# VH-VL binders against c7peq0: the designs that were tried, part 22

Target 1, 252 residues: c7peq0
Amino acid sequence: MHNKIYNSFIDRKAKGIKSFAVLIDPDKVNPADIADLAAKCTAAKVDYIFLGGSLVITNHLDECVQQFKTLCDIPVVLFPGSPSQVSRYADALLYLSVISGRNPELLIGQHVLSAPAVKKSGLEVISTGYVLIDGGAPTTVSYISNTTPIPSDKDDIAMCTAMAGEMLGMKVVFMDAGSGARKPITESMISRVASQVSAPIIVGGGIRDAEKAYLNCKAGADIIVVGNAIEKETSLIKEMADAVHAAAPVLK

## First folded at step 6 (VH-VL; framework fv_inotuzumab)

Design c20
Fold by ESMFold2-Fast, scan of step 6:
Structure c20 (fold): chain C 252 residues (1-252), chain A 121 residues (1-121), chain B 112 residues (1-112)
Amino acid sequence: as target 1 above (252 residues)
Amino acid sequence: EVQLVQSGAEVKKPGASVKVSCKASGYTFTSYYIHWVRQAPGQGLEWIGYINPSGGSTTYRRKFQGRVTMTADTSTSTVYMELSSLRSEDTAVYYCARDWGYYSSGYFDYWGQGTLVTVSS
Amino acid sequence: DVQVTQSPSSLSASVGDRVTITCRSSQSLLHSEGKTYLSWYLHKPGKAPQLLIYEVSNRFSGVPDRFSGSGSGTDFTLTISSLQPEDFATYYCQQYDNLPLTFGQGTKVEIK
């Protein structure tokens, strides 16, 4: 198996290049809008399309992946609420372990059940230490029920959790305030985590404007993920992509 | 027996639209994807896209995006492909073809007989 | 797009001959260990194309044993061990590892 997507995370981080990912929930997106959305992502130079959501009610993930793969050249990375359903056409799978909580099913249980299907899919698997941070709002992420998020101001708990995940072999750290978050993760917390881990850091949840995306990159985030705000206003795709890319150094 | 039966030949002028039908029989219509593939005279096969008759979701090759529309009528087990803004280079035999879907998606076990679409002034 | 190239473009053969058609992809079609997404079709003018082989080497239901597929990575072959009268046709390989789906340009098997 070649680690093409993971290598792109590592290579871009090494060069100081910041990446922007658009998160699309297959159950919320109107299939008729996908072509327009793909065109907007391409024009804005979006780096990754993350496909997934907190609750996958119907089996439309595979079809949604195929639409994006046919309509644009942007890599498609699965960000599933459950790892049991996958699409072989995707470029990679973020194999999320919710290390911020103490739910054995979200740490390893669901992974044990899905491993044969994931292996058979042939997807690039990126082990991901998922750190859920309190976003101040009821979450629509039903699969995280019974998982206590880290308080939004407990920077050291988030830092130690991410460090432990990295030491246990997680290739990527994902800091997420969750779908529908009222408050995004603070620059203080991102900076604290970035100071102690070498793994690429993905930050998402509650990011509503280009300024916050930019500040998160300056704090040490390597990949910014936006979903909820983009669902409400697609013009934000270009504004946020530009802000994220502006945080990268100018190459000579 | 599985059978896909397509509508008859069409002659169209540049700028017109054509709508080709593909009627399925011998299996559960909504359990399989239907793809469309064309072959221009003296050329190879070119994939256009597909429709899932269960729910009507579609995927079109970028080249045809904005010009092709696929629909399915579950009451008659018929899939339609409409191609608009026709050009002379759209002259081809158009085939519908069945696909199991999901992990098996992308190869075609049964095909229609083909519909010749000629675009000429 | 993944390019798929067949050789030869045409060949002449007699009934009973062993025929080999080659298909080459611009990149590896190996998706995972044991999964390579390449199929072969037989096509005659005025008739529906027919599936012969899927996933490199699996014969479709009803396809005679004389048809076999082999290969790995970027290089694939369709072999007809003893050509029959009904086998004079054009053959197409197709990759379905990547979207958009792409076909080879075809190989015409003609009577000598």
Scores: ipSAE 0.553, ipTM 0.815, lowest interface PAE 3.0, mean pLDDT 88

Design c21
Fold by ESMFold2-Fast, scan of step 6:
Structure c21 (fold): chain C 252 residues (1-252), chain A 121 residues (1-121), chain B 112 residues (1-112)
Amino acid sequence: as target 1 above (252 residues)
Amino acid sequence: EVQLVQSGAEVKKPGASVKVSCKASGYTFTSYYIHWVRQAPGQGLEWIGYINPSGGSTTYRRKFQGRVTMTADTSTSTVYMELSSLRSEDTAVYYCARDWGYGSSGYFDYWGQGTLVTVSS
Amino acid sequence: DVQVTQSPSSLSASVGDRVTITCRSSQSLLHSEGKTYLSWYLHKPGKAPQLLIYEVSNRFSGVPDRFSGSGSGTDFTLTISSLQPEDFATYYCQQYDNLPLTFGQGTKVEIK
């Protein structure tokens, strides 16, 4: 199916079921550790593996995707730093438009150039309104593109940006404090966005403990993505997955 | 012309390791992935895994993880597959095969002649 | 794993006969708009397998016109329009839509 992953986002959101995603940067992970990491994700009942990063080389990404697809049954979703970073073996691609910024290249320009390659890949494409929030540290996207993230306390600007993205046809809203964020997105901002959009909301960046993952789900996040914290301590995978799943209704 | 030439037949005892070589010629060695596929007597073809000779990254079928190791020597254009803790059911003809596309095709245009590995006590 | 099954397991034929071999997958191999990742190989005892067809219906370079592939979704067919002496062999289909890569169990085409 071309919409299998997106339909899983929509169906889980409709049931109040919260999802946990582990973000892996193919350029930072040691290939020898992938089997152990895949086993830990499986044991923890991780819902999605997000593969990507700002400077990922396409062949490194493809190899990493194939290793995870061979070692576990968890869906692999590409979270690329560039729309051209694709692997046909992945289950879906988050086709990111940086709607929080005013750079035409990140809104549509890079997408125009990469569209033939993305179509040839055969991947399920999930149009994603990417909302970059100030996490207290520069991100690769803000540094390279010279785009300004939304200030961490400007809940209404984030809300209006997400609403606009949804109205323009984006299937998913991704709120990201960015790789290396010093502080995660606030529950206040997540709640404000969730109050006005129906699209699945992915929240990531700066999430370092299970309590924050849980609170973000209670605020209205549908999918929690964590990368940096689990790179430092893989035992957090189970703690965070359990917390995210616990935020679902008792009827789950 | 493209050619993959494998090492000769091996006879091993259960618990031993075997290392099969596959020497490539007639193309740019680092531009194509090399896969390994085996066929046990009276059985079909079974995919084992692959190696990217550029950089040496590998992907193995789950059932072989921990027992198989693939390596590449760019100076001799040779790929190796080592299978450890051999069992009688590992008796098979082992083939190396070139992936038609760089990391993305998954089908094989040229194959080695095969190496018979017999595991018996 | 995506399971691939072939039928028949064997058949007897004479030179000049039309031969059809069927391959079924446990799930759809349709990857994208118009692309389905299934290939066919010819294998003879003592020799390496040879690629015949890729992406369901594309004949590999140098493969004779008598070989053709067809099908969609989960059901695929390899057809040899007029069997030649060199075509007595075992045929394998392979899916490459998902990892691990998997092959059918083979169909042996024997002389009648």
Scores: ipSAE 0.000, ipTM 0.560, lowest interface PAE 11.0, mean pLDDT 87

Design c22
Fold by ESMFold2-Fast, scan of step 6:
Structure c22 (fold): chain C 252 residues (1-252), chain A 121 residues (1-121), chain B 112 residues (1-112)
Amino acid sequence: as target 1 above (252 residues)
Amino acid sequence: EVQLVQSGAEVKKPGASVKVSCKASGYTFTSYYIHWVRQAPGQGLEWIGYINPSGGSTTYRRKFQGRVTMTADTSTSTVYMELSSLRSEDTAVYYCARDWGYTSSGYFDYWGQGTLVTVSS
Amino acid sequence: DVQVTQSPSSLSASVGDRVTITCRSSQSLLHSEGKTYLSWYLHKPGKAPQLLIYEVSNRFSGVPDRFSGSGSGTDFTLTISSLQPEDFATYYCQQYDNLPLTFGQGTKVEIK
């Protein structure tokens, strides 16, 4: 297996370059809108397309991956809601372990069941310490698995959880307020985690405007993921991408 | 025995639309993707896109996006490809082809006999 | 797009000859642990194309043993060990590692 996508995370972080990812749920996106979404992402210079984020019941994921791979050159990274549905056409898989919770199925159980299919797919696998933060609303992860998110104001618990994940070998840390979050993760929590973690930090959930995306980057996030706000207004793609990129050093 | 049988030759004027059919038999229709590939006179094979008959999802090559529409009728085990805004460059033999397996493997084990579409004024 | 090029564009041969056709891709077609997504087709004017070889070297059901595929990475070969009258045709290689799916330009095998 190759580390092309993970190496891009590491190399960009080392240079202080901030990345913007658009999260698309295959079960919620209208297939007729995908060509327009791909064009907007290309025009906005989106860095990654994250595909997934809910429990996928049908084979929509594989087909959605193929549509994006045919329509644009942006890397497609799987953000799995269901480990049973992988696409060999994707560029990488974020292999999420929910380290903020105490559910063995989300720590390792589902991974055991999916591992043969993941290996057979030939996908680049990026071990990901997923840290679910309370966004004021139930998430698919917390609802299905009955896992408790870290309280939104417990910066040190999030920090220690992320550190433990890194020490256990997770290549990236994903801080997520979850799909449908009423409030995003605070800059203080992001800063606290970033102060102790060297792995790339992905931050998502509840980000509704360019200013918050920018401030999260300044706090220490390396990759900003937006899904729900983009579903409601695709014009935000360019605005948020520009804000995220503006947080990086300017080339002379 | 697996068979893909296509509709007959069509002659169209520039700007018109053409709809080609591909009737499948001898297998479970919804278990395989159907792709469309064309060959213009004196040219090689060019992939257009595919449809999953289960659910009707489609993927089209970028240059055909907006001009091609693929549909499937599960009651008759028939796939259709409609190409609009026809140009002389669209003159070609159009083939439907079955994608081996349930995972969109990308190679084509059985093909239709081809449908010649001629675009001339 | 992954570009696929064949060599030669045409060749003349007699029944019984060994024929070799080459296919080169613009990038490696290797995926997963050892799987390489390259296929070969035989095509005659007025007839449906026929699958000969898939995954570089696997003969499709009913394809004679005289057809063999080999290669790895970016370089692939189709060999016909003893050309038969029904083998005079155009041959196409196809990559299916990446979208869009792409074909070589074709190699025409003609009677000498």
Scores: ipSAE 0.470, ipTM 0.780, lowest interface PAE 3.3, mean pLDDT 88

Design c23
Fold by ESMFold2-Fast, scan of step 6:
Structure c23 (fold): chain C 252 residues (1-252), chain A 121 residues (1-121), chain B 112 residues (1-112)
Amino acid sequence: as target 1 above (252 residues)
Amino acid sequence: EVQLVQSGAEVKKPGASVKVSCKASGYTFTSYYIHWVRQAPGQGLEWIGYINPSGGSTTYRRKFQGRVTMTADTSTSTVYMELSSLRSEDTAVYYCARDWGYESSGYFDYWGQGTLVTVSS
Amino acid sequence: DVQVTQSPSSLSASVGDRVTITCRSSQSLLHSEGKTYLSWYLHKPGKAPQLLIYEVSNRFSGVPDRFSGSGSGTDFTLTISSLQPEDFATYYCQQYDNLPLTFGQGTKVEIK
């Protein structure tokens, strides 16, 4: 197994370069629209395509990965709703452990069952401490994960959870308010987490405009992931990518 | 016996479209991908893309995106490849080929006999 | 795209000869332990290509023992231990580790 995608995360973070990821749910996207989405992501200089979601009813993941890999050069990273959602053509897998919760299946149980298939797939595995934050309304993510999210104003709980994940060897911290969240994660919480962890920080959920994406980067997020807003209006891809990239240091 | 039988030769004018068929028999049609590969005169093999007959999902090589359409008719176990906006460089023998359709897939165990498509003014 | 290059482009041989064809990829085709995605095909003018070897060294059903594949990483070889009359053909290697799927340019085995 190689660390090409993870190395891109840490190298970009070290340089202060902010990354933008578009999250696509294989079961929600119309296959006929994928070519247009790939072209828009390429034109906007999207840094990563995250494929997956909290609920995948029909397993089209492998074929969706193959379409994106054939149509564009942007790295494809699996963001699976379960560890069984793999495609050998992807560039990497975010191997999510839901460390904000106390469900042993989501902490390690499902990973034990999927490990042989993941190893056989040859995918780069990026151990990911997934921290689910309360987005103000029940979401598919909170329901499917069957875990209680961290309250949106409990910055120290999120900070300590992320620190524990990093100390347990997780390479990346993913802070997620969930798809359809009424409110995104606060800058205060992102800043508190960023102050105590060195791992790349991915932030997603409830981000509906370019200003919030920019502010989250300024607070310390390294990668901004957007799915729900992009599903509703793909023109946001360019606006958000530009805002995220603008948050990088000005080097003269 | 696994067989893939393709439609006959076609002659088309530049700018036209051509639709080639590939009829499968001897196996469960929806359990395997069907790929399309072409060979222009004096050239090597070039992969075009594939279709999963189960559900009809397709993957096309970037250079053919917007010009190629693959469809499957499960009632007749037939896959079609339609190539539009034909150019002289599209003159080639077009092959359909079967693929296991699983994660280790990508090699082709059985092929059709080929369909010559000639694009001339 | 992953480039696949064959050598030689052509060779002349007699029935009974041992022939070897080389295939080189622009990057490693090793996906994971035991999984290297390279195949070999035989193609004759006017006929469908035929699968000979998959995953570097696995002979496809019905393929004669005289055909063997070997190699690792970026360098692969197809060997025909004792060339038969029906083996005069063009041979193609194909990588299927990366999309788009790509083929070598072909090696023509001709009568000496």
Scores: ipSAE 0.600, ipTM 0.833, lowest interface PAE 2.4, mean pLDDT 89

Design c24
Fold by ESMFold2-Fast, scan of step 6:
Order: sequence, then C-alpha cells, then structure tokens
Structure c24 (fold): chain C 252 residues (1-252), chain A 121 residues (1-121), chain B 112 residues (1-112)
Amino acid sequence: as target 1 above (252 residues)
Amino acid sequence: EVQLVQSGAEVKKPGASVKVSCKASGYTFTSYYIHWVRQAPGQGLEWIGYINPSGGSTTYRRKFQGRVTMTADTSTSTVYMELSSLRSEDTAVYYCARDWGFDSSGYFDYWGQGTLVTVSS
Amino acid sequence: DVQVTQSPSSLSASVGDRVTITCRSSQSLLHSEGKTYLSWYLHKPGKAPQLLIYEVSNRFSGVPDRFSGSGSGTDFTLTISSLQPEDFATYYCQQYDNLPLTFGQGTKVEIK
C-alpha cells in the first residue's frame, strides 16, 4: 500500500490547486460507452475517476477499472458502496466510514470483514470520513447508509463531525448530499468545515452546473465530484472541469 | 482438455477489415476471459485486449481503440476479434489466450494456435 | 506503460547446458502481500505460446522442473538447468501488475 494518490490530494491542496472527479457507477454505465467517456475525461483534464456507488456486482467494477486504466492516464479511485468491492488495478480506495451516523456496520463493522481482501488487493487505502448531508430527497447514498443525514443548515454539526473524523485519523473528509440530491451542500457549510480541518475535502451531490462547482471550490472544497448530472449530460464534463480548475490560484 | 481453436489464415488489402475466430472447448466458456495478443514478423508479443464472454464487456489497448472489436457467442463458445482499417504493420500472427478472469490474474494458461493475417497491396 | 526488457536478445547453447535469461521491468512489480506479477512463456514458430512460470517462481502444471523462475522488484531470471532438444525456442517474460499488459522483446535460444 503506497500513498501516491493521497499525496497528490495533499500536494494539490497545499498549492491551492482544485481537482475535479467524475463519479461513474459501473452497474449503470454501458461498457460500450466507456471509451468515449475516457476520451472526454482526458480532453477535459479530469483529475480523478471515482468508480463506485453500487453494492451489486464486483466483476463489473473490476472490468470497468481495467477499461479506464487501459484507455486513459487519469487515476482511478474506488468509491464503493461496500468496502469489499475492490480491483487490484485501481490506484486507490476511499475506505469510507460514515461518521455522520451511528450505524456501527458503516463505522467499522463492514471494514473488519473486508480488511483481508483490501490488503490482498494491494490498493492504496485512503481512510475517509464520510459525512452524509441532507440533500432534500432519498438518494443512492441513503441506501448504503441506514443513518439520518446531517440537516443541510446545521453547519456546526458537519464541522464538528469532520473535525472528529480528522482527529480519529481519517485522511480525507467527504461531504456528500448524494448524486440524486435536490439540493447541493451550501458554501456556508463547506466554509465552516474547511475553516477547522486541514484534511482534503471532497464535496459531491446535487452539483448540476459549473457555477456551483466553482463556488464550492472558493468556499474551501479541494475536490469536486459529480456523477448524476454527467450521466444525464456528458458535455458537462469539460464545463465542470474548467470551472473547478479556474477556482485555483495560478502557481508555478 | 482445454482447447482454443482459431480460424485460418487471411490475406487482406490495406483499409479492409479482418475477423478472426477462437472456439473454446473443455471448460466453462463464461468463467474465463479471452485475450488477444499478436506477433508481427520478427517482433515480440503485443497485447491487444480482452473480452469477458459473460456479458461481453471488453478492454482494448489504447492504440487499437476505435479499430478493434471483440465479441463472444456463448451458444457456440466462440470469441471473435475484428480489426478494421488494416495497415501493412497489422501483418502478424494473432493469438487468443485464456485468462482466469477471476481476481484479474493477467497471465495466460492456454493459447490458440494462431491466425496469420497478411495485409498487402 | 511499464516497459519490460530482456537480455540477451539471443544465445547459442547445447543440449545439457544451463541457460539463464534475464528480464528487467521499468517499475517494481511487487504488488502487496508478497505478490509479484511476472510470467514466462516459451514460443516456437508455428506453435501456440506455452506458459512456463507465473508469479515469478510458480511452475505451471506439466512444466518440467528444469525450468525455474526467480527474482524480485525489477529484476527477474528464468533458468533452464539442463537444456533439452525441445527447449530451443524464444522465451518471453510478461508483466501483469499494470495495464496495458506488456511483454519483453524475447530471447531466442538457438542450437550451437
């Protein structure tokens, strides 16, 4: 287990460089479309491809990883609905602990069962404090999490949760409203979290336009992840990537 | 016994397409990936890509993307590789090869006998 | 792409000789938990390639014990302890730690 991907998160954050990730659900994407998606992501200078968001078929995940790894140079990071869904060809695994809730299976239980398989996979493991925020509608995220999300206007609860996760050793914080969310996470909440944690902050869910992606970066998000909007309109990949990258200061 | 039997030699003109078959027997066809590897005259082995016969998902090496298509027919336990827009440098012996598929093994335990594809005038 | 380089490109040998072929990768092939993803194949003109060794040192079913693989990190060797008539062939190493899968350029073992 190396730290290459985590080090890229830390290095980019230190330089003020904002990153854009495209989230792809291997069970929903048509395998025939992956080459076109990989080409579009490459042309748009997408920084990371996140694969996951389902609990179903592990061979679909592995094959999807292999397609992206063969077709483009963008790092592939697993964002699985189950910590047992792994592919040895991926660059890293976001090892999600749902710290916004009190379900012990999502805090540690499933991780105990998956740890041997994860270690055998040889993947870089990035411990991730996953903070589920109320997006105004049940989403795919609510399926993997049997916990109440933090209310969308309770900035302090989100902030304290992220701080606790960082203090417990989580390497990154993931604030997620879910891909099908009606409302994205507010700039206010992102700003409050960013003011108290030094860990890279990933923000996703309900982001439907370039302006919101840009504003989230200005508020303190380090990585913007978009899935649902891009599934509906792939031309958004370039628009979103440009907006995210424009939020960063120009550095040598 | 595990066997992979390929179709016979082909001669094609530049710009044409060629479709090579690989018929599997002696094992559960849908439990193993089939990869394609070629060898140009006087050159080493070059990996092209693979297909999962279960579901038909494919992975192609970047330089062949847009020119290669792999398909599988589970009713006949046969995998096909079609290469289009042929150039003289595509002259090679093309091999199909079996991979565990399970746990993404990536090495090939059984190979077909090879199909010579010649691209000339 | 991970580059794999073999040496020598060719060698001449007699039946009964000890033959050693080397393979070097541009990056470490050590994955995790001691798994290193390198294999060796024997190939004769007009015949299908044959798997000899996988995961550096594991002999494939039916492969004679005169064939052995060793190495770690970026440097690997295939050894034939006592060359037999059927061993005159081209040998290829292959890495399968990274995509795309890549092969060495081959080592031709010829009759002296």
Scores: ipSAE 0.594, ipTM 0.832, lowest interface PAE 2.6, mean pLDDT 89

Design c25
Fold by ESMFold2-Fast, scan of step 6:
Structure c25 (fold): chain C 252 residues (1-252), chain A 121 residues (1-121), chain B 112 residues (1-112)
Amino acid sequence: as target 1 above (252 residues)
Amino acid sequence: EVQLVQSGAEVKKPGASVKVSCKASGYTFTSYYIHWVRQAPGQGLEWIGYINPSGGSTTYRRKFQGRVTMTADTSTSTVYMELSSLRSEDTAVYYCARDWGRDSSGYFDYWGQGTLVTVSS
Amino acid sequence: DVQVTQSPSSLSASVGDRVTITCRSSQSLLHSEGKTYLSWYLHKPGKAPQLLIYEVSNRFSGVPDRFSGSGSGTDFTLTISSLQPEDFATYYCQQYDNLPLTFGQGTKVEIK
């Protein structure tokens, strides 16, 4: 068993290097466009491809993983809508526990059902404390999971939730305003969480421009994930990647 | 008996396109990926890509992206590979091959007889 | 891409000889739960390639027991214990742990 992707999160964080991830929903992307998208991600020096979403209706995940793995060298990390949807060709799986909510199925129940398939897949498993923050619009996660997001201005609740997740053994904290968020997570909340946890912090949802990506990195985010904005305008990939990378010191 | 039967030899001019067929029989067509592999004269085997006949999703090796198109017709249990903008270096025997499938996906248990494509002027 | 290199590129042998062909990958092909994704094929002029061995050491249905595969990590071997007339062919190893799928350059086994 290897920790190659998790070790890359830890090593980059230790060096102050900020990472940019592009989130691709296999059910929304046109398979014919994947080659162009992979080329753009490569040219922009994207650090990770996050593949998945809250709803994976068509079960195209495995084929989408195989296309990205054939077309580019960027690590592919699964961000699954269902824990049972895996591909052995992916580099790692973010094994999400929705610790911001009180739904036992999302805390552990679905994981119990998926564990044999996940183990059989051979994937690197990264236990992830998923903290859903209110982005001003209902998210797929809140709607289908019947879980309440943390209010956008309750920095201390988000901080305490992330701390609890870390203390319970979660390797990574994922702060997400959700797909379709009207507003991104505040720098204040990111800073508050970053002040109390040592785990790598992934921040996503509602990030629509390079400036916000940069400011989130300065606040303490280690990995910035963008999906919706790039889905609408792929030219943003380079602008956002550059902004994220600029937030870190230049290494020789 | 599992069989993959390919179309006959083709002679094409540089810049033309060629479309090779591979007709499957003896198994459930949509349950297995079909890959394409070629061998140029005096060269080794080179993987081109594959198609999932269930749904038609495809994966092509980078060097063929934009020049190769794979399609499947489930009503006739036939896979097609079309290669465009042909060059002399595309002269090769083209094979279709069935993927074993599932968690061991990527090795080929049954192969077509091969189709010689010659690109000459 | 994972590079796969065979040696020798060719060899001459007589019927009854023990033949050994090696295959080296640029990185480990070991996957979780002990599976290693390396296969071997036999190819004769004018014929389709034939699967001999998959997952390093598993003989495909109908393949004679004189063919055996071994190895781990990055180093693999195909052995033919007692070469038969029908075994004069080119042999290819293939990795399927990573995409794109890649083959070795081939080893031609020629009559002495």
Scores: ipSAE 0.530, ipTM 0.809, lowest interface PAE 3.1, mean pLDDT 88

Design c26
Fold by ESMFold2-Fast, scan of step 6:
Structure c26 (fold): chain C 252 residues (1-252), chain A 121 residues (1-121), chain B 112 residues (1-112)
Amino acid sequence: as target 1 above (252 residues)
Amino acid sequence: EVQLVQSGAEVKKPGASVKVSCKASGYTFTSYYIHWVRQAPGQGLEWIGYINPSGGSTTYRRKFQGRVTMTADTSTSTVYMELSSLRSEDTAVYYCARDYGWDSSGYFDYWGQGTLVTVSS
Amino acid sequence: DVQVTQSPSSLSASVGDRVTITCRSSQSLLHSEGKTYLSWYLHKPGKAPQLLIYEVSNRFSGVPDRFSGSGSGTDFTLTISSLQPEDFATYYCQQYDNLPLTFGQGTKVEIK
């Protein structure tokens, strides 16, 4: 396996460069709109396209990956809803272990079942400690997985969870309020996590404007991922990308 | 026997559109992607894009985006490729070709006989 | 785009000759252990192209055993062990590890 995408995460973090990722759900996007979306992402200098969130395994994921790979040069990183959802054309896979929960299937069980297919896919695998935070609304992940999110004000629980994930060998920490979150993760929580982990920190869920994206970067997030807001208003892609790229972290 | 049969030669003026058909037989039409590849006189093969007949999703090479449209009619097992705003450089033999899909996506086991499209004033 | 280049652009040969055509990609086509995405086609003017070899070395159904493919990484070879009259044609290699799919410029095998 190559480490091109992971190396880009750590190299950018080391330089204090903030990254912006657009999250696309293959089941929600209209295929006819993908070319325009790819062009907007390119013009805005989006750093990564995160692709995933599908509940039903179909070849829609693979086809959506192929469309983005053909239409733009932005790396495509899989953010799968199921361990069987892979496309060999993607640049990397975030191999999510839901460390905020106590469901053995989401910690390791589903990974055992998917490992042969993931290895056969040839994808760069990025082990990811996924920390689900309460966003004020049930998410597809929390409901389908029977995973209890960390309360939004329990900064130290999130911090300790992320530290444990890093110590267990997770390459990246993903703090997610979830698709459909009513409130984003607080700057306080991001700062507490960033103070104790060296791994790149991805933050997503409930981010609806450029100011919040900027503040999250200042708090210590390395990669900001936005899905729902841009599904409703694609003009936000450039505003958020610009804000993320302009940000300087409060912690180093 | 797997067979792809294409429509006949077309002569078009610059700025016009052309629609080429590819009728499939001998297999389950919706189980395989259909790609389009062209060859201009004296040049090599150039990939245009593909369609999944199951659901109709398409992927087009960037240089053709906005000018090419692929559609599939599952009732007749026929794929269509329409190329608009034709230029003299679009003069070529156009081929449809079958691809298995996800695991084997990208190489073509059976091809149509080709359709010559001539763009001249 | 991944560039694919063939050599030679043309060659002259007689029936019974051993013919070797090479194909080089601008980056490795090794996707994962045991999977390298390169194919070879035979094309004659006025006829449909024909698949000869896929995944570097697998002969397509019905392809004579005189055709063989080999190679790894960025360097690939198509060999015809004993050229037959029907083998005078243009040969194309194709990579399918990356989108867009790309073909070599072709190698024309001409009668000597």
Scores: ipSAE 0.633, ipTM 0.845, lowest interface PAE 2.3, mean pLDDT 89

